VHH binders against F-box protein SKIP19 (SKIP19). Designs and how they scored, part 1

No score or structure here was measured in a lab: all are predicted.

Target 1, 302 residues: F-box protein SKIP19 (SKIP19), of Arabidopsis thaliana (Mouse-ear cress) (q9m0u9)
Amino acid sequence: MASSSSPPAAMEVGESTNWTELPPELTSAILHRLGAIEILENAQKVCRSWRRVCKDPSMWRKIDMHNLGDLDDMDYNLEIMCRHAVDRSQGGLVDIGIWYFGTVDLLNYIAHRSSNLRSLRLIRCSQITDDGFVEAVVKLPLEELELSYCSFSVESLRVVGQCCLNMKTLKLNKHPQKENDDDALAIAETMPKLRHLQLCGNGLSDTGLNAILDNCSNLEHLDLRRCFNVNLVGDLQKRCFESVKVVRHPNDSIHDIDIGSSEDEDPYDFSDIDLMSGDDDFEGYYDFSGASDFSDYDQFDF
Unless a header shows other numbers, all headers, positions and changes below count from the first letter of the chain; antibody chains aren't numbered by Kabat.
ipSAE, averaged over its two directions, is called F for ESMFold2-Fast, E for ESMFold2 and O for OpenDDE. V2 adds 0.75 times the mean of E and O to 0.25 times the DockQ between the complexes of E and O.
[cut] marks letters that were taken out.
Atom coordinates printed by the task and the answers are left out, and those that the model quotes come from them; centres of patches stay.

## First folded at step 1 (VHH)

Design b1 (framework vhh_nb_b201)
Fold by ESMFold2-Fast, scan of step 1:
Structure b1 (fold): chain B 302 residues (1-302), chain A 121 residues (1-121)
Amino acid sequence: as target 1 above (302 residues)
Amino acid sequence: QVQLQESGGGLVQAGGSLRLSCAASGRTFSSYAMGWYRQAPGKEREFVATISSGGSTYYADSVKGRFTISRDNAKNTVYLQMNSLKPEDTAVYYCAAEYGDFWSGYLEDYWGQGTQVTVSS
């Protein structure tokens, strides 16, 4: 279990290992806990080297703000914490995931400070308006977008696809919907570079699926779990097998997807819990030996 | 509230080992991040090692691989195991405790009186 006092776990077992070569703890289980942030900030006040490591922008290239939505029971503000993490990235933010607490103001804060953002994940962010979402993200060079259990319109999706020309991964997960091809047709029209598409719970029919297959010729992964209006048989099934490397079928199990606590959730809830800890990339992260890393400093912040 | 008392210093030959202890009294020890600092003759006080309330550690480059910091919350004590000692490790060693709430800005820090470590060549 993540501890509120946990610096990078590698330091606890790193006998004769260079600490800067070991992954920092950037998992959602650590970043969203008050104790972890509190301990890291307090440790910085005891130790200049620790303070510098925690402020190193390379540790904040990927931010995962996973939480269970119990916002009223928290002793801290996740939006303030997220803004702090974004500030520490110093423009180097590449990937961010926000669960429940996302707002238009927060998205604008992120977009203004993160011109190289490649991946944005919004899960259960019901407070973000269509106009606010579009305004914040249309100028970002997004290659990955997740909108799970959010209330965005098909028009917002179309505009994002028209502006984010390099979109390679889209995850658009919903509670099972009535038949409606609007999302599928918008995707087919605006996102021809897609390689990974997850549409769990989507209302698309065979018509919408054929449009996606016609226009997204590079598609390698297609997840149609709980898309109950797709009749994946005969010619359509053959087409999927011939053109897509991995297909998840409408009736396939969703038990491999952990939606968190599942408490007070709709029985049809589905969420992608793709934690960023495995995606930590230390390419270009070298030994951090600035003046503040030397043990003989003139000023101590203690 | 919290008082810190270091012990275990002394004279040792180069290549030798010493274990420093810092006993804490007063408030709940387990809530504090603990650190070791040292001050050599004619130099400013410098960082050596730190350990969080949960046990995670960080070391100055000059001591990494040679020194190990640890804590025993049941005994209200933090330790510094010093191996492969060098003449340049000669200093007064101080322990420190830090407690605070990040969001409110509340901070407490406490320092010990220091213990002398002398490494002969």
Scores: ipSAE 0.000, ipTM 0.161, lowest interface PAE 13.9, mean pLDDT 72

Design b10 (framework vhh_nb_b201)
Fold by ESMFold2-Fast, scan of step 1:
Structure b10 (fold): chain B 302 residues (1-302), chain A 121 residues (1-121)
Amino acid sequence: as target 1 above (302 residues)
Amino acid sequence: QVQLQESGGGLVQAGGSLRLSCAASGFTFSSYAMGWYRQAPGKEREFVATITSGGSTYYADSVKGRFTISRDNAKNTVYLQMNSLKPEDTAVYYCATGYYEISYWDEYDYWGQGTQVTVSS
């Protein structure tokens, strides 16, 4: 009962198949395609060779902590796991995505250990305060930022733009908002180097959109899905078509947007609405009274 | 900063007993697995025992039934009770911890400085 008396040792030398015979460079190529949870829970337990590859700092230049928000059903602590993955990167971390469990303490841990972080993604991280977010982000040379279904203020967004002068990609996704140009104007003022902008659900009007187009002259991709206060017709539509390579229109399908858990589905999902491609002839005929009502939470978005 | 400090090593006769202690600081001790490894002169470092955050224990075949690992979360300390010691148990004993709730003996990232155990014939 050698194996029964030492389960951790037996697990380390797990049952071998042809996968354990692969050269390290091929093993590395395969493992680079896995998320952090998959590497820490499964891949590193296959054999010694895989575990050595999984501990190599080059494997942890990108950390993907995608999860479905079912934190109570997990056998492990995601924040501790994330800290461990950051430690394994040994300062080489360039890209990190965190779903649901992000905290101010975790962001500070990452910021203090990852001076070359270029991409930060925060999805449904309701625990992170504006002050804590700003404190962490101003220390980082970010070129890519995603804030999806988080409650960060316009003031924090403006500070981020002022400090992260090389911002090239911004994804700021929300449940559909009432008309408000604050985010759009902050972006136009502080992020002139943007190439990719995703503003799904944003309340910007034609005024805000024109400000973005005036100031973000290098913009290549613009995603305005569910931005129902934009009247993308005539001269403005022509301007977008001529200056931006890819434009996603307010009524385009949202099925490619990863919003995390399907159990916490947005009640204002407009996928069932007729996508008449922004036809002006039908404006004013749509009755959105039930589906277009914003939640109390959406009304508190600063 | 994670810090591990071993104590309790010494010289003992075959058949004797020693209790090693490892005082830990700089992390949430109760959330991490703790383990013991040893290295004899001229040999590779080898696993001895581990205790998970939940209290599950695992032992190397060479020490099973003779050694007992335990932890005191209130004192941030892990212990290794060594009974029926043999000359082959002569080694420097190292305390180790992993940085996540689920860890295994070979996944430890942080190590103490070690404590010498010498078993005379």
Scores: ipSAE 0.000, ipTM 0.204, lowest interface PAE 14.2, mean pLDDT 75

Design b11 (framework vhh_nb_b201)
Fold by ESMFold2-Fast, scan of step 1:
Structure b11 (fold): chain B 302 residues (1-302), chain A 123 residues (1-123)
Amino acid sequence: as target 1 above (302 residues)
Amino acid sequence: QVQLQESGGGLVQAGGSLRLSCAASGSIFSSYAMGWYRQAPGKEREFVATISSGGSTYYADSVKGRFTISRDNAKNTVYLQMNSLKPEDTAVYYCAKDREYYDSSGYYEFDYWGQGTQVTVSS
């Protein structure tokens, strides 16, 4: 290689011995706390044993590509990075979350290589076309779909519901919308097996909500936060109480959004390696614009 | 075009302190993992410290508790605060942008290195 190759670390046998003494299972547990970007850019470069753990397909069953949307200013290509993470999963990918940079080509790459994908999360992905989304997603055995702050059509949602018969969880989050029952009616007609439905900011009315309750008889969790066109009082409130185990009401606080983590163990506080700080580096975890976001909707009639 | 320029090296007595700075230009600094390496005469270049784009830090055992790596993304600068310096810390110190490698079949970009800054610790 060229003169730009990484320098050999003197830690091959010497100074890094205390870190290389960790069992691979423990190193894996620590590294599993990190997002894909942090693993690919930083953790795998620490030492030989960490690098080997970072290449293990078991580390890539869940891929979290959280980022701040600063795509034009990055000196690395998140799509290429995501493709490499998918390749490292060696067909074992079950959960993937993509923030901002999702493309039709990337979705097709994932769909062709991840036959056991159960959960797809697309957040703020404006580049994905309705046709490309549908073509990729109908090939996947999805049980969970999240489409947050995306602009997919009602027709696309309907097709997905008709083709993904095992769908148990749908998260379809928007900034608060004016009254429109189209999404709710599509869900009611095509997704009768739903157990968890999150519709934060959706424009559904009492009519749309009744349709969901009529058709999604197995619904256990219903999140209607920021759905201001629902008048959840009287008979409709009683119906929700009797039909659904957990209901989040339109005016409930949104400060409890969970970015999610598959790690159950408490992180070890090793002063020698501070990779756990990367777990807390998601801006969306700390910054709800719930009240401030409503200033963006002052122009809408609800 | 990325360039790395180290500064802050010099002669210091054992037990003293120095702060090294590395100014990056060209590419967006905040997206890179940045590291410090050193090379003493007749020895191989060795790792000293690294800081991720997210701010996570890792240190070689020989410097842990004495050195602190930090970054200022607004100034496109990475720092190495060196305390309790020992004669064995005498070396040329290099700033490096870590290799960007995505590794199954594909995209690679290699480390960029600075010119180095000499640190001499007298006994």
Scores: ipSAE 0.000, ipTM 0.109, lowest interface PAE 18.7, mean pLDDT 72

Design b12 (framework vhh_nb_b201)
Fold by ESMFold2-Fast, scan of step 1:
Structure b12 (fold): chain B 302 residues (1-302), chain A 120 residues (1-120)
Amino acid sequence: as target 1 above (302 residues)
Amino acid sequence: QVQLQESGGGLVQAGGSLRLSCAASGRTFSSYAMGWYRQAPGKEREFVATISSGGSTYYADSVKGRFTISRDNAKNTVYLQMNSLKPEDTAVYYCAARPYSLWKGSYDYWGQGTQVTVSS
C-alpha cells in the first residue's frame, strides 16, 4: 500500500512515535476509520495538520453519526456537529447515518445541500414525522435506505418507493411485530429493483414474503431475523434457498456482525447490536455508568 | 477465519446408518451457517443439507427424510445423521461454513472431506 511503505518506528533506533509528524496520507487513512463524532471532537484537535485533513471535503463523503442515545448528558450538540460535517462535504455527501437525534429540520438541511445523496440511514429517530420524511426523501436520488426503530407509516414507505425508482437496498428494522403484511406488500409493489432487503422484526407472513419474491426478482440478500410470523418451511424455504443468494432466518443470531468490508456493508456498522437495544434500556444503564460509581462491578474489586 | 475437520465416514451396508461430525476451530462458530456437500467419482459436488445459525434446516430432495443435520454450539460441531443409506449415497462428504455477510451467498470455508462408502 502507498499509504504506509515505511518501516515501523519500532524497528528503528529512536524515540516514541510522534503522531503530529505523520504524513497527511497516513493521517487520512487513520481518520477514515473513525466516526464523525470522533473526528470533530478528538481528531481535529490533535494538531494543525490533522485539523487540515479533517476539513478536506473528501473526508465527509460519508458521514456516520453513531452514538448511544445519551443526548442529555453530552457536552456537545450532535445536530450542530452533523450540520458542520454536511457543510464540510461541500455537496459531495453520498452516505449519511443518523442515530437518535434526527429531526425534520436536519433532514431538510441535508436534502437541500446533498443532491448526490445515495444512502440515508435513520436509526431510532423518533422525532421525524411521516410528512417531513417524505418531503425530504422524495427529492433525493436514493439507492439505499435504512429505517431502523423509526415509526414511519406504510403510506410513507409506498410513496418513497414510488419516487426513489433506483432503490437497491432497504433496511426496515423494527421490534418484533404482530402479523401484518402491509410493509411487505408496499415493498413488493414499489421497489422491484431491490437487491438487498433487511426486514428484522417485521410482521410479514408467508403471503407477504411470497409477494416480495414474486416482484423483487433481482433480490440477492434477504434478512428475516426476528420475523416470527414467517413460517419458513417446505416450498417457501426451498424457494428462498434456490432464488436468494443470502437468507438470514427468523431465529438466527442478531449479534452476528459483519466486521469485514463487503460490497454493501460498512466494517464499523453495528446495526445488528442496535436491534437488541431499546430506549428504556439506555435510560436504565445510565444508573450504572460513571467513573465515580463505587459499586464492586465498576471498580472490579473483590 | 475458521478451520473445518470432518470425521465419522467409513464403510456401511445398504440400509445402515452413519453419523458424520464436523469440528470447527477459529472464530465464533455459533454465528456461522453450516452445510454438507458430497462428491461422487466422476460427478460434480452437490448440496446435501444446511443449518443456519438459529437452527433452521434445509435438505436436498434426494436425502430428505433420511438425513438430519444438527449443531452443538458448545462443542463447535455440526453433525449429519445419515439413515437408510443407499449405494448412490457413496461419496466424499464435505463440511462447509459461511459467516454472516450480507453479500456472501456461498460457503467460504471447506473441510478436507470424509469418505462414505455404501455397499450393496
Scores: ipSAE 0.005, ipTM 0.442, lowest interface PAE 10.7, mean pLDDT 76

Design b13 (framework vhh_nb_b201)
Fold by ESMFold2-Fast, scan of step 1:
Structure b13 (fold): chain B 302 residues (1-302), chain A 119 residues (1-119)
Amino acid sequence: as target 1 above (302 residues)
Amino acid sequence: QVQLQESGGGLVQAGGSLRLSCAASGFTFSDYYMGWYRQAPGKEREFVATIYSGGSTYYADSVKGRFTISRDNAKNTVYLQMNSLKPEDTAVYYCAAEFDLWGSEYDYWGQGTQVTVSS
């Protein structure tokens, strides 16, 4: 069975438990399961004991600023909240995820205060420039990087790979792209220590995939979902099974990937509709497009 | 196959020092983040210190300036040097290995070693 991420006691205290009277250790275990927004807006307001736990730097070793872009009823500034969470880590931050609101200024704030940062996740952060991104991340001892639905260039990816020599995990997720091996070749050239690679929606061909397999000899997890220009059959499929522990195929379900709101979709995704090979690929592109998102979140029955 | 074996625990007087060792086998040690956690009777496991594959370290506020974590990749061993020990440091100390920080828990745990600090 899959390992539990939480002590059973934190799950099953029961309705007779007074949450304000829990021991600090148990309160800490419960709060570690909440995101940064939930802690800063809700949990710390419960009582003085919870507020004390919420200020403990050990609570801020990992920061997750996950927000689906639903801003209609929000009464807070996410950048200010993120800066507060980083300050509370007191230099101990090792893992941070930022959804939507990331800026060059915020990234520099994090980089200057978190010299031990090992994992950085940027999802839908369209405001961060290539130059600002590179300048901040080359200062960091990153071993894990996620750049999902961002507009970073191949050149910036190459520089990051050349400077972050201990990169073990890369998640570079995009809306399905036309054939292009640039990202795959940059990864193959600069990130030979990779153990986990997620390239959902990437335009790589069999050529790019073979280059990755040739150069990333320690690869244990390879996620190729929505990579419709790679034909994972025959000899190439056999090669993947022999060299990689876990492989997710182009047509596998993406239900575990948070693609964000329709407001943040790439406007050029629609221009690629004419380049599709078949109906299944056409339908696959809709999983990342606003039409799919609209149906899932905002559909109205007539 | 995978094993983490702690050693070096024992009884020590307040103000004293103790060095814990954790010998690892069955995985590529140099690729893992190594950490120390502790658990006192009736309490949850609490974070003590971590050392990343590149050698950078991070400490819980309660042990900063007193404890030092280090690693020897050639010997597949992580150490915790504990100085200026206090009675409240009394706990079972656990070695842990974590490959991917996106995981919610450490991949591997040792059996633990008892540290008792007398007043």
Scores: ipSAE 0.000, ipTM 0.172, lowest interface PAE 14.7, mean pLDDT 73

Design b14 (framework vhh_nb_b201)
Fold by ESMFold2-Fast, scan of step 1:
Structure b14 (fold): chain B 302 residues (1-302), chain A 121 residues (1-121)
Amino acid sequence: as target 1 above (302 residues)
Amino acid sequence: QVQLQESGGGLVQAGGSLRLSCAASGSIFSEYAMGWYRQAPGKEREFVATITSGGSTYYADSVKGRFTISRDNAKNTVYLQMNSLKPEDTAVYYCAVDYLEWGTFDEYDYWGQGTQVTVSS
């Protein structure tokens, strides 16, 4: 092997000795399925041909910085890693997702270097201020924005909508909120081109929902899970059914408990990001989280 | 693809300053993160500083506030300005191009020949 590195996760392809002989186009197809952390810490260490593919700017048009938020247990700095991935994109970055470690400085770094950024996802980024967020984002031609479990104000959301006129996808997810239509009214007023709207935990009422339906005439997907101030019955339910292709209801249940499901997964607890997307974890990389914390760390070296 | 050549090392008294230069040839310099590592006799090679293609800089705690890394993409050159030098800074200084800003020396694709820095007490 060309590298003597010992990554946090075992990336050695010992079960397949042909990995180093794959054509670049096949290697690229495989590597596009990995997150940025896995590429930078593991995949590029496999061999020189994989490393060459990992340097290609086309690999960095989408950057996925998914992580579990156990930052104290990491041997590497995620902000440094993210900046490096952005540099490798050579201005070609179109999609970036950041979990937990996002900062105002990082967001400005991304915005200054990525004039064609179309999709920004910020999940559990508590360090980013409203002013810093707005300053960076209003410069970008965003069509997709996710703000999940972040503390951004309705004022910042309104400004973003006013400046990003082509917004097609908004995911604004919160822990369940008291009744408040501010977000819904800002969305209705500033984002008429929306096709996908996810508002899990939002405090909107039937008034706010009607405003969205009135103004977002192209809406195809609407996710209202944990929006407990919306009573989706009668005329409003009929309106949604006739106007929107896919609707997730406030009280949607994953399991039918009357049929004898023994799994006590609380469908109303959105504290876990996986309940919203379901496919955020990387296979094999974080498998030792939790259980391994009380085991022999030296044997796992993750 | 990239060839690296360090210069600027020498003998200096404690408290003095030196500026190291690393000239790159071959592939496009501006696409790479560039770093400085050092190795004292009988010790492992250790990280000193790195600068990303975008200009972000990171330093080892032992040199932070005393050393400054910079780059000139027009000249394909990276610099290390070393101030307030200490005898403990005595080492061979290596320039490297890296895909990992905090990786070990064996993870770098290209290393220079090194330049000796000696700080007398």
Scores: ipSAE 0.000, ipTM 0.205, lowest interface PAE 13.6, mean pLDDT 73

Design b15 (framework vhh_nb_b201)
Fold by ESMFold2-Fast, scan of step 1:
Structure b15 (fold): chain B 302 residues (1-302), chain A 122 residues (1-122)
Amino acid sequence: as target 1 above (302 residues)
Amino acid sequence: QVQLQESGGGLVQAGGSLRLSCAASGRTFSSYAMGWYRQAPGKEREFVATISSGGSTYYADSVKGRFTISRDNAKNTVYLQMNSLKPEDTAVYYCATELPWDYLGDSEYDYWGQGTQVTVSS
């Protein structure tokens, strides 16, 4: 049906088309597939009935502020638009995703007005401080959290796990990292109710993975794509297969991962140093045990 | 806060052209979508065209290929260039804008202008 329509296609038709004559429930079904920016900039301008639907709080239970990070080229302020969408939810917001423009002030605005927020997604939000993030999140009954290509600390993650006791989905995606089990151990320690875990690019080792499997006994989905310090062979591979319904392996395709821009599709094609067994292995071709012999050659005798 | 003033309406013969203007005052409009609507006698108001803050344009099927919407942010003005006019285009044309994104209050109404009459003779 028409439910697959995009905002540009819908905006191309006038009030004389089938779009404006649809029952409100069908209009709502179509509009629920659009992002918040598309609704506020385009869809609500089609006709009065669409504008009425776009102002209904039921349309704003989930807010998706997906964008491509071209903030400097935008004529409008996405933070102000997001605040407006939150206001339209009238306290009914349960799911929000913010790409690039997230700030501490915005996060506090959301937290103070959305006591039933269950899912928070922050993608490429570099402006949010660890302290500001923690202060806002500890007030929320989160069951789903995504922190993709953000710079939040292990300490922040631990506090979130300690305060959000019903966390069932965590997506913590990074560009491929050197071996480091800190995130995995914090997750194992504080999030025992996890059912879905996505750790793309994480530096965890077999030790960190075993800790997660030991403590997150209800885990149904585990995504380890680009976790190159995990050796999924032998007993560990068997354990994952037997205890987890769906496992995405380190070398599996990432075509479905939303990284904000296509420029970041293959960052480690050019910066794979962190994936080496040791940077020290490639350092120095010189034998420093012969240093005293080299000093003789540095002298200029006349 | 925002006031919209339409101009450029009048009587034209079928096949003719007319350019409508809408001047916005009270606030900078460059961050807001602007649109044109029309209302013929005995009919409800219908969508004609819109232009987003980023410059994307969308048109009702009845006017595609004949009307062009544009904006001049330096003059806080939006335009509707109407070509190949038909008698069925006869209506009062209204300029409209959304609530400013920097307005934190909730409003049930968009800002509308007073309208400008367009009459297309046979």
Scores: ipSAE 0.000, ipTM 0.162, lowest interface PAE 13.7, mean pLDDT 74

Design b16 (framework vhh_nb_b201)
Fold by ESMFold2-Fast, scan of step 1:
Structure b16 (fold): chain B 302 residues (1-302), chain A 121 residues (1-121)
Amino acid sequence: as target 1 above (302 residues)
Amino acid sequence: QVQLQESGGGLVQAGGSLRLSCAASGFTFSSYEMGWYRQAPGKEREFVATISSGGSTYYADSVKGRFTISRDNAKNTVYLQMNSLKPEDTAVYYCAAEPLWYDESLGYDYWGQGTQVTVSS
C-alpha cells in the first residue's frame, strides 16, 4: 500500500536542510527519485514551489505507478491518479510502469494520449484481457515491454512482436513453468531486433533457446534465471557466451527482479497457489531433475 | 470519468451572502482534498479555500473570516459559504479535486465548469 499517512524523509522540513528553499533544479532532481503516487499524494503538498515542479510536464515523461497491491485499503483511486499523471505529461510520456491496477480502459487512455510511448511495464495486472492488451499496444512505437506475472497468451505476444518492429527489450517474467517453447518460438519469430531479453521462470527448452539465438542476432543480455528446462552446458553454454555479452544462468540469484512486492517480503510462495500442499497432478511441475534442489535457493527471502 | 458540477452563483450586492455547492462523481470523494479557486476578469486563477479528507481547512488571506469551506461525504458535495461579499470577490468560482492545479489550468478533468459570482458596489 502506498503511504498516505507519513511523507518521505526527504520531505521532512524538521531537518536543518530547508527543502522548500531549494533551487528548482535540485527540487526536480529529488522529485525524479520518487514514484508517481508519492509525488501526487505527498510531494506536491509540501509548498507552492514543489507543487509547480510536480506540475511540470517534464516531470511526467516517465511514470512509475509502483504499489504493493493493497488496492482495497488505499485512500485514493490509483487508476484516476494514473490518468492524472498521463494528463500532466501533455503527450510527452515515454515510459510507464503499472503495478496491479492496470485495466483495458486505462491502457486505451494511455495509448490515445501517448503517441511517443517507448516503454510499457505491466506487473501483476490480472484485469487486462488479451484482446484489450493487443488493441492498445499495437498502436504504440514500443521499444521496451515488460509483462511480469501477467497471464497473456502466446498469440498476444506474437501479434505485439509483429506490430512493434523496434522492440529492443522484452521482460517476460513468470513463476517457474513446466517445459513449453511457445513463448521462445514466438519471440524468435517476431522480435529479431532484441538486445535485452529477460525470461525468468520461462518453460523454454534447449530447442527454444537455440531458436532465440538463431533469430535474435543482436542480443546483448539474456536472463534465463529459473528457466529450469534449459540444460545450459557444453555446446549450448559455449554458444551463449560467444553470442551474448551478458548471460544470467537458470540457477543464479533472482533477488534483483522487480515483481511488485515489498522488498522485505518473499514475493514467491508455493503455498499461495496450493501446488505443493497435496496436488498430485503437479508432481512434475517442480521436478528439476538435478542435484540442486530449488529449495536451496532463497533469493527472494527476507 | 470525473465530474465536478458547481451551483449557487449569481448577482449579489456588497455585504451580501452566497452559498456555492459542488457535486462530485467518478471518484472516491471522501478520500480527496477538495478546493475552491476563482478567476476574476483579466486576472490569473487564484486559490480561495481547501478542505482535506480529514476536514482540516485552509483559506486565502483575502477571504479568511468571511468564507467557510465544508464537505458532506454522504452527498459527495463540497460547499463554500461566502459572507460579507465585496466587489473584489467578483469572479468565476471553480471546484477542484486532488491533485489540484493550484497555479495554472492544465485541464478540467478535476475542475468544474465554474459558477459566476458578481458582487455589485
Scores: ipSAE 0.000, ipTM 0.110, lowest interface PAE 19.2, mean pLDDT 73

